# Designs tried in a protein design chat: VH-VL binders against q9umr5. Part 56

Target 1, 268 residues: q9umr5
Amino acid sequence: SYKPVIVVHGLFDSSYSFRHLLEYINETHPGTVVTVLDLFDGRESLRPLWEQVQGFREAVVPIMAKAPQGVHLICYSQGGLVCRALLSVMDDHNVDSFISLSSPQMGQYGDTDYLKWLFPTSMRSNLYRICYSPWGQEFSICNYWHDPHHDDLYLNASSFLALINGERDHPNATVWRKNFLRVGHLVLIGGPDDGVITPWQSSFFGFYDANETVLEMEEQLVYLRDSFGLKTLLARGAIVRCPMAGISHTAWHSNRTLYETCIEPWLS

## First folded at step 1 (VH-VL)

Design t3h (framework fv_tarlatamab_arm2)
Fold by ESMFold2-Fast, scan of step 1:
Structure t3h (fold): chain C 268 residues (1-268), chain A 125 residues (1-125), chain B 109 residues (1-109)
Amino acid sequence: as target 1 above (268 residues)
Amino acid sequence: EVQLVESGGGLVQPGGSLKLSCAASGFTFSGYAMNWVRQAPGKGLEWVARIRSEANSYATYYADSVKDRFTISRDDSKNTAYLQMNNLKTEDTAVYYCTRSHYGLKYSFGPFDYWGQGTLVTVSS
Amino acid sequence: QTVVTQEPSLTVSPGGTVTLTCGSSTGAVTSGNYPNWVQQKPGQAPRGLIGDTSNKYSGTPARFSGSLLGGKAALTLSGVQPEDEAEYYCLLYYSGAYVFGGGTKLTVL
């Protein structure tokens, strides 16, 4: 039989978004127990990411405990960052496949309708003034705002992403790295037509330099220093990259070809 | 420098009431859950009550031994947590400690990293 | 009602290694119980050592480490010093509430 699957949603999202994904899993892996976590839905998805990590952790612990054979995580958009932190803070997680579905793993630097709704008078070039304040860090989207023109402010003020990526020192970094390295497979999914995640290569640990030229994962200091284990995972053959063109941000969980190509092979 | 200072302890008759205070400084009080833990003379530690932060709607939790008699509360504007103790019993005699638990990055749930010096409550005739 | 069990007393020689354990009547101790370790010396307030299984607090000496071992939480001291003689309490989380163990008196001689 198949390992249980836990699904974590994204920004301004809910469990309803995954109805097609559940249909696909049922077709290809009948009998799989799929739990879509119904926490931090809609407006509550704006809560600080560390608060969301706490809540999702309480929900996943009993599921993992009942599945000694292991579990799979499918984590969409912002939810992929929640899952990154879960894998680091849990000393006893038994995650086999962590499937990151268009998640801004190195951060976000681009205008979106969500950001305009929350900060209507701000452009991406000015958002650092709000996001890197104590007030701004109370909003999830600012927790992964990564302005490549103000990297000093990002490193100093980011209460979440800079710490989980090992870009700023933290007392728990060694333990977080050890825990993260227990994952069986890190499956990275994303694509150029997403339209929300900017740069789209952030889903693959690529990101802008100070000139807004995208540098891929292997050129990032985080990777080169092996800050939380990416270089070690890649050497183990545990990182899977699955880019796909033609898919918009809200369609990653409802595209059959994407599912069959990038997700289905990793649901043992 | 993180500091927690308890006050309000004293001698009280069985059936009486007493209100303890815990004044916090050196950290962002509003971001932390606050706990009361007690220790009877010569005995071990016993968790009494917890109050979460505003982000968790100030949710409260109590040990069965004090449920319906004790009320935990907080005033974030004063960086102070409180424990209102009613219908006190002789078995409530203990040193009462204030300690924080963390929703933050370094210390997940119930870190109990910093403790106050305690305040003695004696319930006797 | 859940009972958390610790060894009542343990003795170790200076420079030695000792492991204290923390078990639950409800079942195996997991990361979901956020195992926490507290040290208390006679006449003093308790102080936190380790939270969330293995997370050392500021000021906790490098010789202390936390882990999960055989369905229990564990606190290991390697290279024990005389000043480590104290009562050690474990604390486990259950659905918003906490339960302390009975404490372990560690004697260094």
Scores: ipSAE 0.005, ipTM 0.472, lowest interface PAE 13.8, mean pLDDT 88

Design t3i (framework fv_tarlatamab_arm2)
Fold by ESMFold2-Fast, scan of step 1:
Structure t3i (fold): chain C 268 residues (1-268), chain A 126 residues (1-126), chain B 109 residues (1-109)
Amino acid sequence: as target 1 above (268 residues)
Amino acid sequence: EVQLVESGGGLVQPGGSLKLSCAASGFTFSGYAMNWVRQAPGKGLEWVARIRSEANSYATYYADSVKDRFTISRDDSKNTAYLQMNNLKTEDTAVYYCAKGIRYYDSSGYPHFDYWGQGTLVTVSS
Amino acid sequence: QTVVTQEPSLTVSPGGTVTLTCGSSTGAVTSGNYPNWVQQKPGQAPRGLIGDTSNKYSGTPARFSGSLLGGKAALTLSGVQPEDEAEYYCLLYYSGAYVFGGGTKLTVL
């Protein structure tokens, strides 16, 4: 009787990372049909995010069609951005809970091993030169690179995040906002000990200003302008914030206490 | 050009110890997992151990047949991976290959074996 | 303990097509098992051919392709050449462990 759950993985990731999560769901909600999508695994996770959105969309359509009571999404790390776009581009999604598990919703500005693999000699202060080029925008990680010291370049060059967040104009913005607002609950999960998502508050729509001071969601222009519906969702009581300390980036999908506190209550 | 060169193999008596080295060149060694795979004479391949990059806290994994006897390690400043083999048994006789693993990966080490060394023979007999 | 099974031997004529399969005692092989394929010629070190089901490593000839077929991983050679005569091993991932298949000896006659 529980709604089906669809799981979307992150950067350099795959379905097998979620074995503990599936075990927890089976224990607390026995009989739940859980589908972990095996698309854009490993290095294919570096493909442009709009390409990934199209592929995941094709995979979720038949699942949603077979579940008239609705589905839940659990989307990890980069996968949370894929799910953001899915909810905006799908005119007929029936998602109840969208559970975003440590995803850089306002972008990333930090030196991580992901960046050193792609650009071994670059530092975070210099990545704007590569990421905000047409070539750089062919890599998923550059699609959500958000340099707070070059916000003009981010707004002009970001082919994904600036558009989906409504930070740059797009012809489909009104339709995307209407579609996103159909979601039942937006459950945001993240924490200070993640070690990869920088700033960690990006998982809660907070981000750096030009002085690298973190401003939280309610101080962001995207919230204040209600660009894609955050202010409307918060007013509706549909946003859940569940921060937890002591959890590293690779442990969000395998920590029982986190599951019981932040995920389990939203799997009807 | 990616190159892996194993050394340290030889003849050792049961209960003895050997330390194998794998010298890497042609890629950014510190960013990749490293594997050891062995092959007994006339038999198939058997995975032995892997060590992940610094970004994954140098996590190590072992086949059940070698747990508590073998230790995989690395020295990124020397671009070298090691396999310390203790309490050797006759069944450990094999050619030991070093193999390049994945770059960064956010789950426990999916298999990636794009480049292999030429191998070093370890013979355990009296 | 998971056992990974391959055909012990297969024969194909030059220019022909052959498919090698890789099955598991644990159940159907999926992309979550990250099927890998390695080639080994007599007296030589193994060479990586394919990773993550269907992703060719650098230097793998176009005639090689990887896929999933009927609950098994598959390696297909189209337009087989004499130099393709070798032992082929598959490798699957299970809960932190890598498990090799027993190998397939491919004879090109």
Scores: ipSAE 0.000, ipTM 0.393, lowest interface PAE 17.8, mean pLDDT 88

Design t3j (framework fv_tarlatamab_arm2)
Fold by ESMFold2-Fast, scan of step 1:
Structure t3j (fold): chain C 268 residues (1-268), chain A 125 residues (1-125), chain B 109 residues (1-109)
Amino acid sequence: as target 1 above (268 residues)
Amino acid sequence: EVQLVESGGGLVQPGGSLKLSCAASGFTFSGYAMNWVRQAPGKGLEWVARIRSEANSYATYYADSVKDRFTISRDDSKNTAYLQMNNLKTEDTAVYYCTRDLSRWGTYYYYMDVWGQGTLVTVSS
Amino acid sequence: QTVVTQEPSLTVSPGGTVTLTCGSSTGAVTSGNYPNWVQQKPGQAPRGLIGDTSNKYSGTPARFSGSLLGGKAALTLSGVQPEDEAEYYCLLYYSGAYVFGGGTKLTVL
């Protein structure tokens, strides 16, 4: 009776991270078929996002085909960007709720332990030199690196996020927008204590301007131009914003209160 | 041979309107953002307005001093940028320069490398 | 609102070295401000010299160099020539818009 749920993990993550989420779903929606996609695990999560989108698409097609009533997506961190692209490139998706758990929808600009591990001598102010090269764009994390002090380089060099957000033109933009608009609900989840996603408001389509002042979704050109349908979805009542304080980046999928408040209501 | 030529300046009364043109040649105009910069007699340079290329949906930006009065536009088929100036004030008296933003994919932007000779706008009775 | 500050005037002897600076009221000047340097000689239109902090435009003499120093953009002239006497303006980028400094009058004597 419940629609199937497809779960997409994040950077340096795997299906094992979602064991608590699966317990919560089983408790509140017993009998739900939950598929946690076991692709691009660990270091393979560094593969270019377009490559990941292709692989996840192949896995998702048969699941959607077997569920004519629709499916729900729960997509964590970097996985939320994969799901954004899936909804745009699939002209046959039947997604009802797209639940995005602390995903950098407008990009990332922050010094984190993940970046220090990958680029030990780079500061956030210098990472644009690596990420906005052709070599850098072969790494998933650089596909959504958004340096607000080099927005022109981001717009020209980003091979993924700038295109998916409609910040740079693409031949498929009109079709991608039409496909994305078929989603039933866009549920955005994030919070100030995440500690990894910088700015945390990126999870809600807010982002830094060149002075590092956060501008909210409704002030973004992608929203004002309705580049991929955010303004249309908001007008339709299809966007849900669920911020929660006190939750660190690795806890979004294992906090019961978060699940009950932000996720459970959208699993029909 | 990159060239920018401004025209349309002249004498106008306070509250009046003028439309400036900037004709470009010697480069692929449609790929560049364009700026208007002014200089009042004996004073420094002041940035006025900017319009981005088609790839950036012709986004426009204005200095606070001219917002709601000036409109920047472009016609890529004519290789020309425009500045429509409405409700002119005596403080708008200046030489108006057209300049391009230099930019390339995968490199840093070099703003305002080429400038026109300017066109004089005098706002007086 | 944002005020960009330059030295009003500087004097240097022919063959000497001089550094002009460009500061911002909103905080330290960084590469994200894409500092530009523009030269204007008396009775002439401005011309670009340096963009994106340190990148010379075609035709800019080798004696000109750009850098970031102490939270400010800097333009250095080494081996100054008489023809370098001019007004020099810095230009900083802020979220799509630009702000010019007040200009530095460089006198070569």
Scores: ipSAE 0.000, ipTM 0.370, lowest interface PAE 21.2, mean pLDDT 87

Design t3k (framework fv_tarlatamab_arm2)
Fold by ESMFold2-Fast, scan of step 1:
Structure t3k (fold): chain C 268 residues (1-268), chain A 124 residues (1-124), chain B 109 residues (1-109)
Amino acid sequence: as target 1 above (268 residues)
Amino acid sequence: EVQLVESGGGLVQPGGSLKLSCAASGFTFSGYAMNWVRQAPGKGLEWVARIRSEANSYATYYADSVKDRFTISRDDSKNTAYLQMNNLKTEDTAVYYCTRAPYKFGELSSFDYWGQGTLVTVSS
Amino acid sequence: QTVVTQEPSLTVSPGGTVTLTCGSSTGAVTSGNYPNWVQQKPGQAPRGLIGDTSNKYSGTPARFSGSLLGGKAALTLSGVQPEDEAEYYCLLYYSGAYVFGGGTKLTVL
């Protein structure tokens, strides 16, 4: 039989957004137990990411305990960062496939409608003044704001992403790396037409340098230092890259071709 | 700088009531779950009750041994947690400690700082 | 009803290594039990050492480490110091409630 699937939604999302994904899974892997976590829905998705990690952890522990053969995670957008932290903080997670669906794994640096809702007069060039304050770090979107022109501020002020990526020292870094490395497969999905995740290559651990030139994963210090295990996973053959053009940010979980190409093969 | 100070302990007769207080300072109290843990003379530690932070809707939990007799509460404006103890039994004689857990890094997983304790003696 | 079991007493020489274990009557201890370790010296209040299996609290010396070992939570002290002589309690989470172990008296001779 098929391993259970746990789904973690993104910013301003809820379980309803995954109706098509559940339909696809039921068609190709009938009998799969799929749990879409209804935590931090809608506006509550703005809560600090460490708070969300704690809540999602409480929900996934009993699911993992009942599945000794392992589970799969499908984590969309901001939810992919929640899942990154879950894999690091859990000393005995049994995740086989971690499927990251258009998640800003190296952070976000782009103007979006969501940011304009909260900070209507701010441009991406000025948002660092708000996000890298103590007040700003109480909002999930600021927890992964990564201004490439103010990297020193990002490294010092980011309470979440810089820590989970091992870009800033933390007492738990060695344990977090050991835990993350237990994952069976890291499946990275994203594409150039997403329109929200900026740069879109952030979904593949690429990101802007100080000149806004995208450097891919293998050129990142995080990868080169193997800060949380990316280099080790790649050497093990455990990283899968599945880019697809023509898909907007809100369509990743409802595109059949994307599902068949990038998700279906990893649901054992 | 982080400080938890318990008070309100004393000698009470069986069937009596007592209210304990835990005054917190040196941190943002409202962001932390609070627990009460007790220790009978010469015995080990026993968890009594927990109240979660505002982020988790102030949810309360109790050990079976005190359920329906004890009530945990908090007043974030006063940085204080409380334990109301009713219908006290001789078995409730113990030093009562309060301890904290942060909402961001794990309310269920943390018991980092503890107070000095307050003695409750239930005897005739 | 759940019983959490620890070694009642252990003795170790200064500079030595010792591992304390924490087992459960309901089955294997997992990270879902959020194992915590607490130190208490005679006449003193308890002090938190480790939470969430292996996460060291502020002020916990580098010689202390936590892990899961053989279906039990484990606390290891490497390079034991005389001041480490104390009672050590483990604490496990079960669906909204916590259960302490009976404690291990560590003697440093």
Scores: ipSAE 0.012, ipTM 0.622, lowest interface PAE 8.2, mean pLDDT 90

Design t3l (framework fv_tarlatamab_arm2)
Fold by ESMFold2-Fast, scan of step 1:
Structure t3l (fold): chain C 268 residues (1-268), chain A 124 residues (1-124), chain B 109 residues (1-109)
Amino acid sequence: as target 1 above (268 residues)
Amino acid sequence: EVQLVESGGGLVQPGGSLKLSCAASGFTFSGYAMNWVRQAPGKGLEWVARIRSEANSYATYYADSVKDRFTISRDDSKNTAYLQMNNLKTEDTAVYYCVRTYLGRPSYYFPDYWGQGTLVTVSS
Amino acid sequence: QTVVTQEPSLTVSPGGTVTLTCGSSTGAVTSGNYPNWVQQKPGQAPRGLIGDTSNKYSGTPARFSGSLLGGKAALTLSGVQPEDEAEYYCLLYYSGAYVFGGGTKLTVL
């Protein structure tokens, strides 16, 4: 009776991270078919995002085809960007709720343990030199690196995020917008204590200006131009914003209060 | 211009019931969460209840002092929010304000626009 | 159960600078509590001044600013005007609910 749920993991992550989420869903919506996609796990999560989108697309097609009533997506961290692109490139998706768990929807600009591990000699202020090269764009994390001090380079070099956000023109933009607008609900989740996603407001389509002052979604050109449908979705009442304090980046999929408040109401 | 106009206040006896209304204009009412905040005579502000928009399944939240006695609701077709108050106590005597939650930010749980208030007096 | 504490009263001279603070019994105030500041003048309905720690609402004069200071939320007025005499309330967010501070009566003499 409940629509199937498809889960997409994040950077250096795997299906094992969602064991608590599956327990919560089973408790509140017993009988729900939950598929956690075991693709691009661990270091394979560093593969270019367009490559990941293609692989995840192949996995979700049969699930969606067998669920005429629709499906729900729960997409964590980097996985939220994969799901953004899936909703745009699929002419026939039947997604009801797209639940984005702390995903950098406008990009990432912050020093993290992941950054130090991947690029030990890089600081956030210098990473643009690597990420905005052709070599750098072969890594997923660089596909959504958004340096607010080098916005011209981001717009010119980003092979993924600038395109799906409509920040740079693409031949398929009109079709991508039409496809994305078929989603029933866009549920955005994130919070100030995440500690990884920087700025945390990126999970809600907010982002830094050139002075590192956060401008919220309604002040973004992406929203004002309605580049992929955010303004239309908000007017339709289809955007849900569910911020929560006290949750670290690796806890969004394992906090019961977060689940009950932000996720459970959108699983039909 | 944003306007919130409360009505329905008055004098009621302890144990009685009263329903407050908040008529909204000047904005797309259905997109905003609505709150009730009260202020006892000569005292500070106390948050009472919140109801979210249709996009958030009309989720409701209450202060512990009013849980089980008060019910917040809304009718988007009439651009109106309501507060049904049951089993009223003398401690519920206050000016009740209808308050809109700030929209456009992840922190949109903020009260931004306030009505002029309606007085509820619970006395015998 | 959570108690939010403000200075009961503060006095400042016209043109001066004053900082009001907002603390919590639950622990340090962070941006996750979405500190809000509300102004209420005698006989008037309250009005929002600042939300999400430091974001000014439309119509809030430039002399008002919000910040986090020493584990508390802070509201600073610089170049205070006589019309700023009012009660100032902070409110903090906790798991769906808001908790108001007791209010600070600001006197401008």
Scores: ipSAE 0.000, ipTM 0.381, lowest interface PAE 16.5, mean pLDDT 87

Design t4 (framework fv_tarlatamab_arm2)
Fold by ESMFold2-Fast, scan of step 1:
Structure t4 (fold): chain C 268 residues (1-268), chain A 126 residues (1-126), chain B 109 residues (1-109)
Amino acid sequence: as target 1 above (268 residues)
Amino acid sequence: EVQLVESGGGLVQPGGSLKLSCAASGFTFSDYYMNWVRQAPGKGLEWVARITSKADSYATYYADSVKDRFTISRDDSKNTAYLQMNNLKTEDTAVYYCTRVRYSSSFPYYYGMDVWGQGTLVTVSS
Amino acid sequence: QTVVTQEPSLTVSPGGTVTLTCGSSTGAVTSDYYPNWVQQKPGQAPRGLIGGTSNKASGTPARFSGSLLGGKAALTLSGVQPEDEAEYYCLLYYGDAWVFGGGTKLTVL
């Protein structure tokens, strides 16, 4: 039978957003047990990412325990960062495919309606003043705010992303790397027409330098240093890159062509 | 139920050696990093040394004040951590506590030195 | 090298609220320093109260809470009881070492 699939939603989102994804999986892999986690829905998605990681871990443990053959994760937007940390903190995960749907893996540096709703007088150039304060780090969106013009502040103040990416040293780095490397496949999905994730290449571990020129994954220090295993995974043939144009941020989980091209092949 | 019990303290002359033991019970010892912390009479707490778990290759770390003189070790089969103290100085006079920290199933919000032993007194005097 | 700073002493009335702080010479304290709070009464071994900024150890009364405040770790006691009179130590993790603060002597009167 097919491995179970666990779905983790994004910012201001809930399980309802994945109804089309569940339909596609049922059509191509009938009998698959799909669990869309109803944790940290809506405004609760603003809680610190480490708190979300703990809650999601408690939810996935019994699912993984019942599936000795392994499970797949499909993690959307902010949920992809939750899943990154989940794979690092779990000493015993049995995840085969980790499918990241347009997640800001190297961080976010762009104005969105979500940021204006939370911080209506801010601009992206000024948001570092809020996000890199201790108060700001109590909000999930600030946990992955990555201002390329204040990279020193990002490295020192980020309580989440800089740590899971190994951009700042952490006492758990060795065990987190070991745990993450147990994943079977890292499937990265994103595209230029997303309109929310900025730069869109963040979904593929690319990001802005100090001049806002995008450097791809292989030019990043986290890759070159193999801080949490990206270089090892790539050498193993375990990283899949699936960019697709023409898809907006809220459509990654409801586009049939995207599903057939980028997701379906990785659901054993 | 969950306990740490130190032993091995006593009176020793400057330049002497002493080995402390910390016996653990009531929990899965191998999941925890172990630390030694000391407290000189009438003074505050001072971290001395730590040893990681098997998952982190039993790596050891020391405070500058004890480096090259003290060695921390552990025996997971006996649920015991040790502190070998060599070339003792009068400044090493203190109550020595062992304490645990969990890193192997780690959410940053949940790490702490939650359980401490009762301590063992080491007096370095002529 | 690194110094962790606490208030040397604080006084609070029974039933009152008091906040102890813990600062680092290296900059703002964040959750990745795993701020810990430890209570020690005269003649007794230390007892863990809070780990990882805000997480209570087993047996820690509900009136104790941990947080981050103004670039420092904070321990707040609400509805202070006479038995809360003690030395309170914070400690922060720097990767290769734990560093203790000098301790705060809390007097309940």
Scores: ipSAE 0.000, ipTM 0.402, lowest interface PAE 18.0, mean pLDDT 88

Design t4a (framework fv_tarlatamab_arm2)
Fold by ESMFold2-Fast, scan of step 1:
Structure t4a (fold): chain C 268 residues (1-268), chain A 124 residues (1-124), chain B 109 residues (1-109)
Amino acid sequence: as target 1 above (268 residues)
Amino acid sequence: EVQLVESGGGLVQPGGSLKLSCAASGFTFSDYYMNWVRQAPGKGLEWVARITSKADSYATYYADSVKDRFTISRDDSKNTAYLQMNNLKTEDTAVYYCTRGKYFSGSYLRFDYWGQGTLVTVSS
Amino acid sequence: QTVVTQEPSLTVSPGGTVTLTCGSSTGAVTSDYYPNWVQQKPGQAPRGLIGGTSNKASGTPARFSGSLLGGKAALTLSGVQPEDEAEYYCLLYYGDAWVFGGGTKLTVL
């Protein structure tokens, strides 16, 4: 009787990373059909996010069509941004709980091992020169690079995040907002010890101002303008915030206490 | 050309130990999961162990029949996977194959390329 | 305790169509078992044919296809050739372990 669960992985990741999560779901919600989407794995996770959205869309359509009572999404790291876009571009999604595991919902501005692998000599202060070029926007990580010191370039050059957050105009914005608002619950998970997502509050729609002071969701123009429905969802009681300390970026999908506290309650 | 070459097999007495090696060439070894699969004389295939790639933190998994006795490991600098076999039993007698696996965009774990195998005989 | 079941043997005529099945003692086989199919000819090392239910390995002939059929994984050969005579193994994923079926000996007469 449980709704099917669809899992979307993150950057340099694969479906294999969710083996513990699947064990937890099987223990607490036996009989749940869990589909871990094995698309854009490993290095393929670097493909442009709009390309990934199209591929994941094709994979989720038949799953959603077979589940008239609805489905749940569990989307990890970069995968949370893919799921944000899926909920906006799909006119007929039937997602109940969208569970976002430590995803940079307002973007990323921090040096990480992932960036060092791609751009070994680049620092966060100068990555804007690469990411906000047409070439840079062909890499997924650059699609959500959000330099708070060059917000004008981010707004003009971001081909993905600025559009799905409604920070730059798009012809489909009204339809995307309507589609996203059909979600039953937006469950946001993240924490200060993640070590990769910078600022970690990006997982809760908080982000740096020009002085690198974190402003929380309710202070963001995206929220205040209700650009894609956050203010409406919060007013409906549909946003759940579940921060947890002591969890590193690669452990969100394999920590039992986190699962029991933040994920399990939302898998009807 | 993708090649996997097993070595280290031989005759050993019950309770003894052997360490098998699987030397890989023709592909980026560090991107692949490595598996050991065995086949007893005249019988079917049996999965033994796997080790994931660095991207998945070198996680290791074992069949119940070998848990606590066998240890899978790898050295990416040498393009080699290993299977340390301790407390060997007569029922461990088999040809041991190594095989690679990898997730691909739009695909799942596959056992695509296999070595020629190395024979392990456990007998008094 | 988990058992993966295959037909012990099947016979098909050259040019014919045959379907091999792979069942689990735990219940209906779905795509989350990542069904794999492996071919082994006498005296040779195994060769991977299909993974993740229906995803062909490089070099797998077009006549081979994978699917789910009646709660089992299925391997179908259409237009069977004499060189397809071999032992075929399926294997299924159970979270932390892979389990092979007993194998199907395909005879091409």
Scores: ipSAE 0.000, ipTM 0.382, lowest interface PAE 18.3, mean pLDDT 87

